# Designs tried in a protein design chat: VH-VL binders against q8ixk2r445to577. Part 130

Target 1, 133 residues: q8ixk2r445to577
Amino acid sequence: FFGMLQNKGLTDYCFDYNPPDENQIVGHQVILYLCHGMGQNQFFEYTSQKEIRYNTHQPEGCIAVEAGMDTLIMHLCEETAPENQKFILQEDGSLFHEQSKKCVQAARKESSDSFVPLLRDCTNSDHQKWFFK
Key: E = the ipSAE of ESMFold2; O = the ipSAE of OpenDDE; V2 = 0.75 times the mean of E and O plus 0.25 times the DockQ between their complexes.

## First folded at step 5 (VH-VL)

Design s12 (framework fv_retifanlimab)
Fold by ESMFold2-Fast, scan of step 5:
Structure s12 (fold): chain C 133 residues (1-133), chain A 121 residues (1-121), chain B 111 residues (1-111)
Amino acid sequence: as target 1 above (133 residues)
Amino acid sequence: QVQLVQSGAEVKKPGASVKVSCKASGYTFTSYWMNWVRQAPGQGLEWIGVIEPSDSETWLDQKFKDRVTITVDKSTSTAYMELSSLRSEDTAVYYCTREGKYYGSYAMDYWGQGTLVTVSS
Amino acid sequence: EIVLTQSPATLSLSPGERATLSCRASQSVSYYGISYMNWFQQKPGQPPKLLIHDASNRATGVPSRFSGSGSGTDFTLTISSLEPEDFAVYFCQQSYSTPYTFGGGTKVEIK
């Protein structure tokens, strides 16, 4: 699958990656923003290696979660996906991060009106349900 | 009903190329990955590669990287595997097989009937 | 690449007997409780048929006499009571990482 990765509970919000410098695509946090339907910074691909790829720039970026953290960070994709870059998109729409055994949840960023995807214990919440549009 | 229908048997000389087709029906073509697997007569199964039909991104086993091209035609729900510079050891039945993207299971659940490619001088 | 070793190469059994097939991976194909090991059945002249996915889950339409177990590097396919149609070759396959790899197969044949 490819497209805008939208949240079922936080309606109208999509995965969004807008690094401040197009020459430095890695190391920044993935955020959630109003879905604009134009692809670009909201266009992601789910691959056979269980990666969530950002293909807007070369080299391609892959979403990862560092050990002990709960934020989704953009890293460089590797020929063989490392465990911290593997997410299982399940039948119910949950996005399961294999290494941590947690699910990706739409969450409000503290002290702001901004939203971000974070790893949380898996629940049946609509805020943990995702689909490509 | 899910069906994968492959093109017919081919006989090729060493050095030639072969292109095998796999026409899918009974499901949304772009919702599943398509794998190619081969089997030499009386031997085991060998994975060649996989394609994401929605954008044509491919992942190939290193040993086939220089000789294999996997493509799709979304308008006809057909996947293709082209193998070039054929050698006698490429004689095998070639299978296409679909794989789910959405569940904890990443399993090749439906298979084409197979295409026998014979390479002989 | 992950190497899968199946044993034995051949099992000679009679209908009604229990078959136990082993598959060993060169490295773990399990991650946090999920084991990316699949089992296929193949009869002469036919494509492989999925029997078990993710180590222990039966595929649609597969009889209850087939069961899978194991985690990490050691996996087992069990056929509790062989039926005539079960005499076939069985392959294990890992979907943990690409390149995907298959075991060499275990042939279950009539004694």
Scores: ipSAE 0.000, ipTM 0.527, lowest interface PAE 16.1, mean pLDDT 86

Design s13 (framework fv_retifanlimab)
Fold by ESMFold2-Fast, scan of step 5:
Order: structure tokens, then C-alpha cells, then sequence
Structure s13 (fold): chain C 133 residues (1-133), chain A 121 residues (1-121), chain B 111 residues (1-111)
């Protein structure tokens, strides 16, 4: 799969990554933003190693979650995906993070109007259902 | 009914290239990864690589990366594996096999019938 | 690469007997309760057929006499009572990391 990674519950929102510095691609949080269909910041690939890969800039980035955290951060991709970069896209559309045993949920950041993907206990909520468009 | 139908047997000389096809039917071609696996006569199974038909991204065993090209034609739901610089050790049955992208189905569940490639002088 | 070692290489049994096949990985292929170990059956002249995926889940249409167990580095395929059609070669395979690797196979043959 490749394309825009869209949320079923927040139907107009997609995974979005806009690094503030083109020479510093990694280290920043992945956000959710209105789906625009123009690729670039919203173009992701789901790989055979269960990575969510960002190839708009070089070097390629892979979404990861650090131990004990619930935010999705862009890291450098590795030849063999480390466990913190593995997400299982389930048949029901859930995106399961193996290391934490949690699911990616579209959530509002409490102190702002922005939306972000966060790890939460797995539920059958539409805010935890994702699909490539 | 899911089916993977491969091209027929090939006989090649050392140094030649071979291109094996795998025609898929009975499912949405782009929703599954396609693996290539080989088996030398009387030997075990050896993984070559995998392709995501939706974006043509490939992951190959390092042993094959300089000699193998895996491609797809979405309009015909066909995957291809081309192996160059053939050696006698490449004599094997080559299989295509699909793999699910969803939890609980990440496994090579349907296999082609196999294509025997013989490399001899 | 992850090396898979299957034992025994050959298992000679009669119909109705229990078969126990082992697969050992050179490193853990399990993570948070998920084990990326699959089992295949192969008969002469045929492609492999998926029996068990993710250590213990039977593939669609696979008889209940086949069961898989294990986690980490040690995995077992059990056939509770051998039927004539079960005499075949069985391979384990890990999908934990690329390159995917297979065990050398266990041949279950008639005594």
C-alpha cells in the first residue's frame, strides 16, 4: 500500500509530516491534517516490513514510537525494521503498534485545535480505523 | 477462487537471463504482497524477495539484489521475476506466492505451481 | 539472517500415530505475544501449502489434527493422529525479519 493514510472517524484527516528543516528530516512529530490529495507531506508507504515510510525527502524516514511514549515520531529507516517502527495494519483498519500493544488513534491535542495520531488502548472506535487513499 | 499461474519451464545457458511470470486471479491484486521463493531439486526453500504490487516497492535477499528484478503489471495482474547472470546453482523450481498485509493474514497463503529453470552448459 | 533448525530430519511413523516436529530459531521471532513463525506442508511435485500461521493459527481448511505452539525461539508442529495424506515434508518459516528464512524440513514418512 501507498498514498494518503486517512482516518475513518475523522474522515477529512490524513497522516501528515512537514519537517521544519529539509536537512533535518527526523525527530519531529507526525500530525493529522486535512487531506489534500497532492502527495508530498501526506504520501506514505506501508512496506513488507510493516513500516510506515516517508520518502518525500532524503534520507527516507520511518514512523516510530519511543518506549513509554504515545506520540509518533519520524526516525531514520533501517535495513531491518526495529520493533518500535513496526505497525500492523489489521483487517478492520486498526493500526497496531507491536512494541506497545496499542493502536494508533486520531486524537485532538488538548491544548490546541490540532489533531495528532497517538497510541491508545485498542478499541473498535472509528478514530482507530485507517485506510490508504 | 484464488489462483497463481506461472509461465512454463525454461532451459538456459550459464550467463543468460530468465524472466518468470505469475498471473494472479480471484482477488484484488494490489491488496497482497507477492513473494518469490526457489527450491533446488531435492533441497529446501530459499526466499528471493517480495514486491508490493500497489507501489512496486521491493525487498530482496542480499544474495540476489544485484541479479534479481521483481516487477508487476497491474493491468494484467501479473508479477515477474527476472534473474540475470545465471549459474548452474540457480537450477531450481521458482514459485510466486502471495502474502496478506493485515494482522492474522501475514503469511504466504497461496502459491503458484512453480516454474523449473534449468541452467546447464 | 535468522537461521531455522528443524528436528528430526526424518520421522518414520504409522498412520494413527502422533507426530511432533520441532523448529528452533537462532534468535527470538516473537514480540509482545505475537510469534512470526509459519508452517508449510509439501508433497512431491507440488508447491508448499500453508498449514499454520503466526505460530498457532490454522489456515483456512486445515484439519484440526494440525496444531502449532511455541514462542521465542522454540516452536512445535503437532499432528495428533496421522492420516495417509499427512506423509509429506514440513517446513517452518519466519516472517519476523527480512530476509525471510525457512527451516531445512522434516520428512514424515511411512514406517
Amino acid sequence: as target 1 above (133 residues)
Amino acid sequence: QVQLVQSGAEVKKPGASVKVSCKASGYTFTSYWMNWVRQAPGQGLEWIGVIDPSDSETWLDQKFKDRVTITVDKSTSTAYMELSSLRSEDTAVYYCTREGKYYGSYAMDYWGQGTLVTVSS
Amino acid sequence: EIVLTQSPATLSLSPGERATLSCRASQSVSYYGISYMNWFQQKPGQPPKLLIHDASNRATGVPSRFSGSGSGTDFTLTISSLEPEDFAVYFCQQSYSTPYTFGGGTKVEIK
Scores: ipSAE 0.000, ipTM 0.533, lowest interface PAE 16.4, mean pLDDT 86

Design s14 (framework fv_retifanlimab)
Fold by ESMFold2-Fast, scan of step 5:
Structure s14 (fold): chain C 133 residues (1-133), chain A 121 residues (1-121), chain B 111 residues (1-111)
Amino acid sequence: as target 1 above (133 residues)
Amino acid sequence: QVQLVQSGAEVKKPGASVKVSCKASGYTFTSYWMNWVRQAPGQGLEWIGVIRPSDSETWLDQKFKDRVTITVDKSTSTAYMELSSLRSEDTAVYYCTREGKYYGSYAMDYWGQGTLVTVSS
Amino acid sequence: EIVLTQSPATLSLSPGERATLSCRASQSVSYYGISYMNWFQQKPGQPPKLLIHDASNRATGVPSRFSGSGSGTDFTLTISSLEPEDFAVYFCQQSYSTPYTFGGGTKVEIK
């Protein structure tokens, strides 16, 4: 699977990664932004290793969640995907992060109109359902 | 039903400015990008630029950067393209065209009817 | 800027014949399995109409006789059996990067 990773509940929003420095591709939070249909900063690939890869820049980035955290951040991809970079895309559209036993949910950032993907307890909410466009 | 309706033909003198409008209907205006493309009589298509209506961010072809302004009015679902310092070489049909959502990509899927701008002395 | 070269400039064919149109990009317009190449049809006095998006996907309402293929720098639009309404100018267009660019067009005309 590849393309823009769009939220079913937050209908017009897609995974978006736009690092402030094109030479520093890792370490920043993945956000949600209005789907623009142009790929680029919203283009991701779901791999057979259960990774969500960002291939717009080199070296390739892989979405990860650090222990004890609930935010999705960009890390360098490893030859063998570590557990913190593995997401199970379920048939119902949920993205299950097995290491934490939580699901990726579209959420509003505190006191802002900004949206971000966060790990939350799994529910049947449309805000936890994702699909590639 | 998606529709893009453009303003009528314009005749301008060299050095003048022209502002073409493109009124969108039948979809959520802020969810799709709007491109402007022109075509001189008997010639090919030339991309001018694109605007993201949600925040008015624009990307323009470098050759038009100093003379073109693309804007939107979200309250009326209307996009505008203003071209200044007109030359005879700017005589063309100007099109607005929506960038649609597709699996992993995008394409200009709906086009306005075109606006003929004639620049003559 | 990515330059698109279409060939031939003109195809003179009869109804029922196969038309094969070429578009070459000055650099690859493919990224991770997706080719950002689109094809448009234009008839006199009308705006362009989307035929094919992303190299090989037919747009809504486009007849099955139209097909696109290719990747990287080399792309082809094929019309398997020309109908009278297919005599028009065809443009390729890349959406890989801005500025978006169009090929010079191929005119398919009646022999």
Scores: ipSAE 0.005, ipTM 0.533, lowest interface PAE 14.5, mean pLDDT 85

Design s15 (framework fv_retifanlimab)
Fold by ESMFold2-Fast, scan of step 5:
Structure s15 (fold): chain C 133 residues (1-133), chain A 121 residues (1-121), chain B 111 residues (1-111)
Amino acid sequence: as target 1 above (133 residues)
Amino acid sequence: QVQLVQSGAEVKKPGASVKVSCKASGYTFTSYWMNWVRQAPGQGLEWIGVIHPSDSETWLDQKFKDRVTITVDKSTSTAYMELSSLRSEDTAVYYCTREGKYYGSWAMDYWGQGTLVTVSS
Amino acid sequence: EIVLTQSPATLSLSPGERATLSCRASQSVSYYGISYMNWFQQKPGQPPKLLIHDASNRATGVPSRFSGSGSGTDFTLTISSLEPEDFAVYFCQQSYSTPYTFGGGTKVEIK
């Protein structure tokens, strides 16, 4: 799958990666912004290895969650996907993080981006339902 | 048609807690964010926080984080804001207000009538 | 947090006159063509009433004499010809990031 990863509950909000420095693409938080439909910083690939890859830059970034954390951070992709970079996109639209056994939820942040994806206990909330457009 | 009806005025002593209710009707309660905003007499508006009734996801202004709890009861379509450790500076009208999505952003479109909380010695 | 500064603090005008109210944000509240700025009207003893959302869109039932404009950091609310019921306090509010913040208000009063 390729495309903009949109939220069902926060309609028109997409996964967005906007690093402060164009030459340092890793280590920063993935955010949610209004879907602009132009790809670029909102264009992601879901791979057969269950990775969510940032396709806009080289080297490619892969979304990860560090142990004990709930934020989604951009890391470098590896030849063999580590467990912290594996997400299962389920039939109901849930995005399940295998290592933590939690789901990705659209949530608010007290910062300039307003919304971010966070790991939360899995529920039937539309804020935990995602699809590629 | 959309209505937000709040509980009545409260008078409290410093150090006490107050719990204000906001009953929603005329729309699907679980589809809209519910904000809490206060206004001290003669002053401006101050945002306290917001909750989404579908999953109780809550965000608070940092200055209220240690004293405010926002909750919902889906069965009665009611939101609650509880403020503890009351000070005289907490004397204000407290509003609940619904927030919906409009053209890709959010707006507080319907407001409760307000609940006056007076903190006096 | 994003600070909103409204000017002037008070406008003393007569019915029929044009009112122009300013709101300036400490950082941009616009992204990809959307400006996350709202305007509210408040009368004594009443809750605020939404007038404008997304900088320039009138809320349902709001008269055409009210208009909003601006993007980035600079926003304006205009009342083309004041009616008696328009004498009130007006607040701008940003929904770009939490915590949501309000301007200090502009009071439009009878001259």
Scores: ipSAE 0.044, ipTM 0.678, lowest interface PAE 6.0, mean pLDDT 87

Design s16 (framework fv_retifanlimab)
Fold by ESMFold2-Fast, scan of step 5:
Structure s16 (fold): chain C 133 residues (1-133), chain A 121 residues (1-121), chain B 111 residues (1-111)
Amino acid sequence: as target 1 above (133 residues)
Amino acid sequence: QVQLVQSGAEVKKPGASVKVSCKASGYTFTSYWMNWVRQAPGQGLEWIGVIHPSDSETWLDQKFKDRVTITVDKSTSTAYMELSSLRSEDTAVYYCTREGKYYGSFAMDYWGQGTLVTVSS
Amino acid sequence: EIVLTQSPATLSLSPGERATLSCRASQSVSYYGISYMNWFQQKPGQPPKLLIHDASNRATGVPSRFSGSGSGTDFTLTISSLEPEDFAVYFCQQSYSTPYTFGGGTKVEIK
């Protein structure tokens, strides 16, 4: 799968990665923003290794969750995907982070970003359901 | 026609708890965020928190996190805000308010009539 | 926490005059072309009423004499010609990040 990764519950919002430094594409938090249909910062690929890859810039980035954290951060992709970069996109649209046993949920953050994907206990909420468009 | 109808005024002693209700009608309750905002007499507006009725995902202002619980009853389309360990400074009109959906944003488009909570010793 | 500062605290005007109300945020509340600043009107004994959302979009049923402008940190609410029912308190509010915050309010009172 590839395209814009859109939330079912927060219907106009997509995964968005907008690194502030053009010379450093990794180390920053993934956010949610209005789906604009222009690809670029909202274009992701879901791979056979269960990675969510950022396909706009080179080198490619892979979404990861650092130990003890609930935020999704962009890391460099590795030849063999480490466990912290593996997300299982299930048939019902749930995006399950196997290492933590938690699901990715569209949520509000108490900071400058208004909406972000965060790890939460898995529920049947539409805010935890994602699809490629 | 969207309506939010809140419970009646309450008078409480310091240290007590109060639970305010907000009954929604005229729209799909589980599709919109519900905010709670308060206003002390003669003062400005202060945001308490927000809940999404579909899954009870809740966000609170950190100053209230230890004393406020926001819940919903989907079967009656009712939201609740419970504030514990009441102090005189908690005397205020408490409002529930729905977030309307716009292109790229949300805004509090419909408000309840308000519930006056008076805390006095 | 984003702090919103409204000025002036009080604006004394007559019907027919233009009112200009300012709201300044401690940090930018704009992202990718959207400015997350809302304006509310409140009359005594009533809940706030949404006037403007996203800096410049008039809410349903709000008269055309009300307009909003601005981006980043500086925002303005303009009432082109005051009607008697417009004498009220006006609050700005940011929805950029939680906790949501409100300005201290500007009271538009009859001179």
Scores: ipSAE 0.023, ipTM 0.655, lowest interface PAE 6.8, mean pLDDT 88

Design s17 (framework fv_retifanlimab; at its last look DockQ between E and O 0.63; V2 from the best seeds 0.00; counts 0 for: pae E 5.9 > 2)
Fold by ESMFold2, look of step 6:
Formats: sequence, structure tokens, C-alpha cells
Structure s17 (fold): chain C 133 residues (1-133), chain A 121 residues (1-121), chain B 111 residues (1-111)
Amino acid sequence: as target 1 above (133 residues)
Amino acid sequence: QVQLVQSGAEVKKPGASVKVSCKASGYTFTSYWMNWVRQAPGQGLEWIGVIHPSDSETWLDQKFKDRVTITVDKSTSTAYMELSSLRSEDTAVYYCTREGKYYSSYAMDYWGQGTLVTVSS
Amino acid sequence: EIVLTQSPATLSLSPGERATLSCRASQSVSYYGISYMNWFQQKPGQPPKLLIHDASNRATGVPSRFSGSGSGTDFTLTISSLEPEDFAVYFCQQSYSTPYTFGGGTKVEIK
């Protein structure tokens, strides 16, 4: 799949990657932002290796979760996808992180009105349901 | 002037299929989720499923998964629900309803007039 | 599946009286201050009409005598002073997770 990765539960929120330094795309957090499809910030590819790739830049970025963390961070893609970069988009819309056994949830960032994708225990909430648009 | 206009009443025999249409006007059809909800005579409301017309992303109540197909025709701004293998308990009014967009949520703000489907035993 | 239980099943009241309708969810339908509970009014032979979205927000054109409150699992619809046109069936509905579900309804009827 290629496109915007949209949350079912929030009104028109999509995965967005907007690193503060365009020359250093690795190591920053993926966020949620209103879906707009403008520029390159909201386009991702879901690959046969179960990666979520930010492929509008070279070298390409792959979403990862570092050990013991719950935040989605951009890493460099590798020829063989590391386990911390593997996500399963399931038939029920859940986005399952294999290594942690947790699901990606649209979560409110620390008392702000902004949202970020975070790993949480899997539930049936629409905030844990995702689809490509 | 958001309007949802559904196809007319239908009488079917058990085992048949029915396809109900819902013509949308007065808004951008491809920007809003469209639900199907039914109501048996004198009873409560039962959600069937929802589709996003832009990409046909579809979510169904599991009880209908094997018998219902929800589709759209973007060129005519029309949603369809087809229910197969009809049984007497499928006798109901079938509604289409649009989900309006509100901050951080959706809500069913416009409803079609309903389509009575009667399954004669 | 989230089960919604409405009470009472029937309210018999006179015009001018206050109506209080309850809806209880089998699990929380609230998420970081957002409550995914909606209220609908339905008159015979008509489709449901949205009254309240997100637990407490009145839909466009709905009279101010209608108000919603609650969070988590417990929600209330209040009609502060019943008008003749308010005698109808009222449904709560959750949009927290699919499948979306409706309560069984509360019929508000003339005493």
C-alpha cells in the first residue's frame, strides 16, 4: 500500500513526518496531523517486509520503535527489515508491532491538543484502527 | 441542502437478495463516511456497516460479514447496500446515514428517508 | 461489542416537565476528554434525528432545552421543559469502536 495512513477514530488525522532538520531525517518522532496530501510529509509505503517507509527522501526512512519505548521514530531502512521496524496491518485495521506485541494508537500528547502514534496494549478502539487513503 | 434519497420499498422472498440505493446531494460525496443502519418494525436501531466513498474503505458488523456488500458509485454520488440470503428477520427499514465531521470525531448527522424491505415467509 | 443500556424504557410525562434519560455503556467510550456518545430522536415513520454529538454538543438547529452530559460509561440526555413535539423515542449511540451500537431506546410519552 502507498498513501496517507489515516486513523479511523480521529477526524481526518494521518501519519506525518516533519523533521526539524531536513538534512537529518533520522531519529525524530512520527506525529499525527490533519490529512492534506500536500508536500511529502504524509506519504508512506507499507512494504512486503512489513515496513512503513518514508520514501520521499534518499536514503529512505523506516518507522521503528526502540527497545523499551512506545514512540514511533524514524530510522534508516535496511536491506532486511529489522524486527523493531516490522508492523502488521491486520484485517481488523489494527497496526501491530511484532517485537513489542503492542498496537499503534492515536494518543494525545501530554495534555496538548496534538496527537501522536504510540504503542499501547491492543484494544478494539477506533483509535487503534488504521487504513491507507 | 444535504439530502440522501433512497430507493423504494421492496418485497422479497426468503433466500433472495436486495440492493438498496442512496443518492447523495448537497455535499462532497467522497469526503464523508456513509453508514447503513436498519430498524425492524417496532424495534431499535442496528448498525450494519460503513464505507468511505473516496477509497471504498469498508467496516462491517461481523454478524453481516458474509451476507452484506456495501459499495459506492462515485460518478453518481450513490451508495449501495446489498443483503443476500434474506430471512424473515431481515424485514426492516434500511437507512443510509452520513457521518458529519466534528473536532476529533464523526456523527451521523443526515439520514435517508429509509427503505422498507419486507421478506415474506 | 459495546452494549448500551438505556433507562427507563418508558417515561410518561406532561408538557412542561423535565425529562432525564440515562444511557450506560458496557465499557468506557471516552478518550482523552472526548466522549463518543451521541443521542438521536425518532418520531414514528421518520428517520432518527441527531440531537447531541460527543456527549454534550448540541447538533445544529436543536433547541436549547436539549442537553447532554456524562463521560466514561454513564451518560444523560435532559429535556429541561417538554414541548408537545418532544414526545418521541430517544436512542443513544456509541461511535468509539466498530461495530457502532445503539441503546434500546427510551420512549417519552404523554402521561
Scores: ipSAE 0.071, ipTM 0.745, lowest interface PAE 5.9, mean pLDDT 90
Fold by OpenDDE, look of step 6:
Order: sequence, then C-alpha cells, then structure tokens
Structure s17 (fold): chain C 133 residues (1-133), chain A 121 residues (1-121), chain B 111 residues (1-111)
Amino acid sequence: as target 1 above (133 residues)
Amino acid sequence: QVQLVQSGAEVKKPGASVKVSCKASGYTFTSYWMNWVRQAPGQGLEWIGVIHPSDSETWLDQKFKDRVTITVDKSTSTAYMELSSLRSEDTAVYYCTREGKYYSSYAMDYWGQGTLVTVSS
Amino acid sequence: EIVLTQSPATLSLSPGERATLSCRASQSVSYYGISYMNWFQQKPGQPPKLLIHDASNRATGVPSRFSGSGSGTDFTLTISSLEPEDFAVYFCQQSYSTPYTFGGGTKVEIK
C-alpha cells in the first residue's frame, strides 16, 4: 500500500511530514494535515517489513516510536526493520504498533488547532482507522 | 436544497442481484460520505456501508463484504448500491444517507426516500 | 461492533407529557470531548430524520422541546412536552466506529 495515509474519523486529514531540512529528514514528528495530494509530504508506503516508509527522499525514512513516547518520529529505515518501526495495518483499518501494543489515533495537538497521530489504547474508534488514498 | 432521490421499488427472486441508485443534488457530491442503510419491515435500521465519492473509498459492514458493491458516478452525482445473491431476509427498504459534517464529527443529516426491495420466490 | 440498547421499547404517553428515552452503548462512544451519539425520529412510511447529533446538539429545524444528553455509554433523549406530531419511533445511532450501529428503537405512542 502507498499514497496518502488518511484517517477515517478525522476525515480529510492525512499523515504529513515536512522536515525543516530536506537533506536531514529524521528526528521530527509526523503530523496530520489536510489531504492535498500535492508534493511529497503526504506520500507514504506500507512495506512487507511492516514499515511506514517515507520514501520520497534519500535516504529513506521510516516512522518509529521512541521509548516512552506516544508520538511518531521519523527515523532512518534499516535493512531489517527494528521493532519500534513495525506497524500492522489491520483489516478493520486500525494501525497497530506491535511493540507498544497500541493503536495510532488521530489526536489534537496540545494547545493547538493542529492534529497529530498518537499512540493510544485501542478502542475501535474511527479516529484509529486509516486507509491509503 | 439538499436532495437524495432513489430509484423505484424492486422485486427480485432469490439468488438475483439488485442495484439501487441515489441521485444527489443541492451540494458538492464529492465532499460528503454517502451511506447506505436498510430497514426490514417492522424492524430496525442496519448500516450497510459508506463510500466517499471523491475517490470511491468504501467501508462495508463485514456482514455484506461478499455481496455488496457500492459505487458512484461523479458525472451524474449518483451513488449505487448493488446487492447480489439475494435472499428473503434482504427484503427491506434501502436508504442512501449523506453524512454531513458538524464540528469535528459527522451525522446522517439527509436521507433518500427509500427503495423497497422485495425478495420472494 | 458497538451494540446500542434502547429503553423502553414502547413508551405510552399523552400530549403535553414529558418523554425520556434511554440509549446505552456496549462501550464508550465519547472521544476528544465529543460523544458520537445521534438521535433520529422516524414516522411510518418515511425515512429517519436527524434530531440530535453529538449527543446534545439539535439538528437544523428541530424544536427546542427536543434535547439530548449523556456521555460515555449512557445517553438520553428528552421531549419536554409531547406534541401530537412527536408520536413516532426514535432511534439512537453511534458514529464513533464503523460499522455504524443503531439502537432497536423506542416507540412513543399515544396513551
């Protein structure tokens, strides 16, 4: 699967990544933004290694969850996907993070009108359901 | 004014297929999810599925995943629901419903007039 | 799926009386400060009509005598003073999770 990764509950919002430096793409948080289908900031790929890959830049980035965090941070992809980069896009649309055993949920950023994907307990909410567009 | 106008009543034999249409007007067709809901005689409401007309993204109740196909024709602002392998228990009034946006949530705010599908031998 | 249970199944009242309808969900349908519960009115031969969305917000054109309340798993639709045209079937519906589900309905009938 590839393309825009859109949320069901928070309709019209997609995964979005726009690093400040195009030559240094890792270390920043993935956010949610209105799906626009333009540019490369909203193009992701779900791979056979269970990665959510940001492959519009080289070297390629893979979404990871750092220890003790609930945010999605861009890391470099590795030959063998590390445990903190493994996600399961389930049949019901839920995006499950294997290591934390939590679901990716569209959430409002604190003290902001913006939105971010966060790890939360799986509740079957449509805000935890995603599809590629 | 938002309007959803559905096709007329259908009478089918078991094993046949039926395709119900829902023509939308009065709003931007490609900006709102279109749901399908059915209601057997004297019974409650049962959600079938939903489609987003912009890209035809579709979500179905697992109960119908093998028998229902939801499609749209953007050029005519029409949504379709096709149900195959009909059985008597599929006898119901089928509704299309627009899912309108309210704050950060959505609600089925406009409904078609319904299409009665009768399945009998 | 989320199961919605409405009670009572039938409510017999007279015009002018207060109607209180209950809807209970098998799990919480609240998130982000919003309760994804809606109420519909349906009369014979007609499609459902949206009355309340997000637990407590009246849809456009809905009289003030209709009100919704609740959060989490327990929700209530109240008709403060029944008018003759209010005798109908009322359904709750959750939009928290697909598949969307409806309650079994409460029939408000004339005593």
Scores: ipSAE 0.811, ipTM 0.929, lowest interface PAE 0.6, mean pLDDT 95
Fold by ESMFold2-Fast, scan of step 5:
Structure s17 (fold): chain C 133 residues (1-133), chain A 121 residues (1-121), chain B 111 residues (1-111)
Amino acid sequence: as target 1 above (133 residues)
Amino acid sequence: QVQLVQSGAEVKKPGASVKVSCKASGYTFTSYWMNWVRQAPGQGLEWIGVIHPSDSETWLDQKFKDRVTITVDKSTSTAYMELSSLRSEDTAVYYCTREGKYYSSYAMDYWGQGTLVTVSS
Amino acid sequence: EIVLTQSPATLSLSPGERATLSCRASQSVSYYGISYMNWFQQKPGQPPKLLIHDASNRATGVPSRFSGSGSGTDFTLTISSLEPEDFAVYFCQQSYSTPYTFGGGTKVEIK
């Protein structure tokens, strides 16, 4: 699958990665922003290795969650995907992070009006349901 | 002017299948989710499922998952709901309805006129 | 699935009176200040018509006498002064989680 990764519950919000510097595409948090339909900073690829890949800049980035953390951050892709970069897009639309056994949820960033994807215990909330557009 | 026009009433025997159509006009068909909802005579509303016409992404109520197929034909701006293995309990008016977009939510803002499906021997 | 309970099942009122309709959800349908509760009006032989979206926002063309309120699990639809055309069945509906669910309806009838 490839395209804009949109949230069912926050219906107009998509995964968004806009690094502040083209030379530093890694290490920053993935956010949610209003879907603009043009790809670019909202264009992601879901691979056969269960990666969510960002190919807008080189080298290619892969979304990861570090042990004990709940934020999604951009890391460099590996030849063989490490466990912290594997997400299972389930039949019900849940994005299941296999290593942590948690689901990606659209959530409000602490002390901000910004939205971000975070790991949370899996629920049947539409805020945990995602689809490629 | 948004319009949703559904196919006409159907009478089916138990065990048959029915396919209801919903032709959309007056907006960009591929930009809005299309829901299917039914209502048995004198009863309440029951959600069946929803499809996004841009890529055919579909969400169904689990009770219908093994009997319902929702599809779209982008060239004619038409959505379809097919229900198989019909039972007398499936007798209902079936509606298609578009989800209008709001800041961070959807609501079913335009509805088709409804299609009565009667299942009887 | 989220269960919605509407009360009362029937309201018998006269034109000019205030109608208050309740809808209770089995779990919260609110998220970061947004309540995913909608209200519909249905007249015999017609499809439902959207009245209120997101608990308190009136849909386009809906008269100001209709208002919605509430958050979490408890929601209310109020008609400040009933007009003859307002005698109908009203349904609440949650869009917080699929499957979407509807309340059983409240019939507002003329006494």
Scores: ipSAE 0.322, ipTM 0.810, lowest interface PAE 3.6, mean pLDDT 90
ESMFold2 (binder alone), look of step 6: mean pLDDT 93; pTM 0.953

Design s18 (framework fv_retifanlimab)
Fold by ESMFold2-Fast, scan of step 5:
Structure s18 (fold): chain C 133 residues (1-133), chain A 121 residues (1-121), chain B 111 residues (1-111)
Amino acid sequence: as target 1 above (133 residues)
Amino acid sequence: QVQLVQSGAEVKKPGASVKVSCKASGYTFTSYWMNWVRQAPGQGLEWIGVIHPSDSETWLDQKFKDRVTITVDKSTSTAYMELSSLRSEDTAVYYCTREGKYYASYAMDYWGQGTLVTVSS
Amino acid sequence: EIVLTQSPATLSLSPGERATLSCRASQSVSYYGISYMNWFQQKPGQPPKLLIHDASNRATGVPSRFSGSGSGTDFTLTISSLEPEDFAVYFCQQSYSTPYTFGGGTKVEIK
């Protein structure tokens, strides 16, 4: 799967990564932004290793969650995907983060751009349902 | 057809709590964010917070986090805002307001009539 | 938090005149060509009414004399020819990030 990773509950919002410095893609939070169809900052790939890859830059970025955190941040992809970079995209659209046993939810965060994906306890909420468009 | 009907005016003493209700009709309650906004007499608008009725995800302005609880009852399509430890400066009209969905944004498109809460000793 | 500054605080005008209201944000509320700035009208004893969303789009039922413009940090609401029902308080509001914030309001009053 590849393309824009869109939320079912926030119907017009997609995963978006727009780092402040194009030469340093690591360490910044992934956000949600209105799906604009312009590619690059919203183009992601779901891989056979259960990674969510940011394909716009070299070296490739992989979404990760650090221990004890609930925010999705960009890390460098590794030859073998570490556990903190693995997400199971389930048939119902849930993105299950294996290491934390939590699901990715569209949410608002006061310290960031209006919407962000966060780890939350898994529910059957449409805010936890994602699909590639 | 969209309508938000709020509970009636309240008069409270300092230190009390107040719970304002907002009954929604004319749309799918669980599909839209519900905001709470207040306005002190003759003053501007102040955002309190927002809840999504589908999963009760809430976001509050940090100045209210210790005193405000926002909840919903999906069976009655009703949102609630409870404000505790009331002070005189909490005297205001409290509004519930739905976020409408537009291609490029979400905007508060329908508002309740407002509930006047007066805090006086 | 993003601070919104509206100017002037009061506009004293006559029916038929053009009103120009300013709203400035402490930081950009635009991203990918979209500006998360909304405008509301409020009359005494009534809740606010949405006029403009996305800086320049009129809400359903809003007369064409109302227009919004701007991007980044500087936004304008224009009423091309004031009608008697337009004398009210106008608030700008950003939905770029939480907490949502409102400007202090501009009162458009009869001269």
Scores: ipSAE 0.026, ipTM 0.669, lowest interface PAE 6.7, mean pLDDT 87

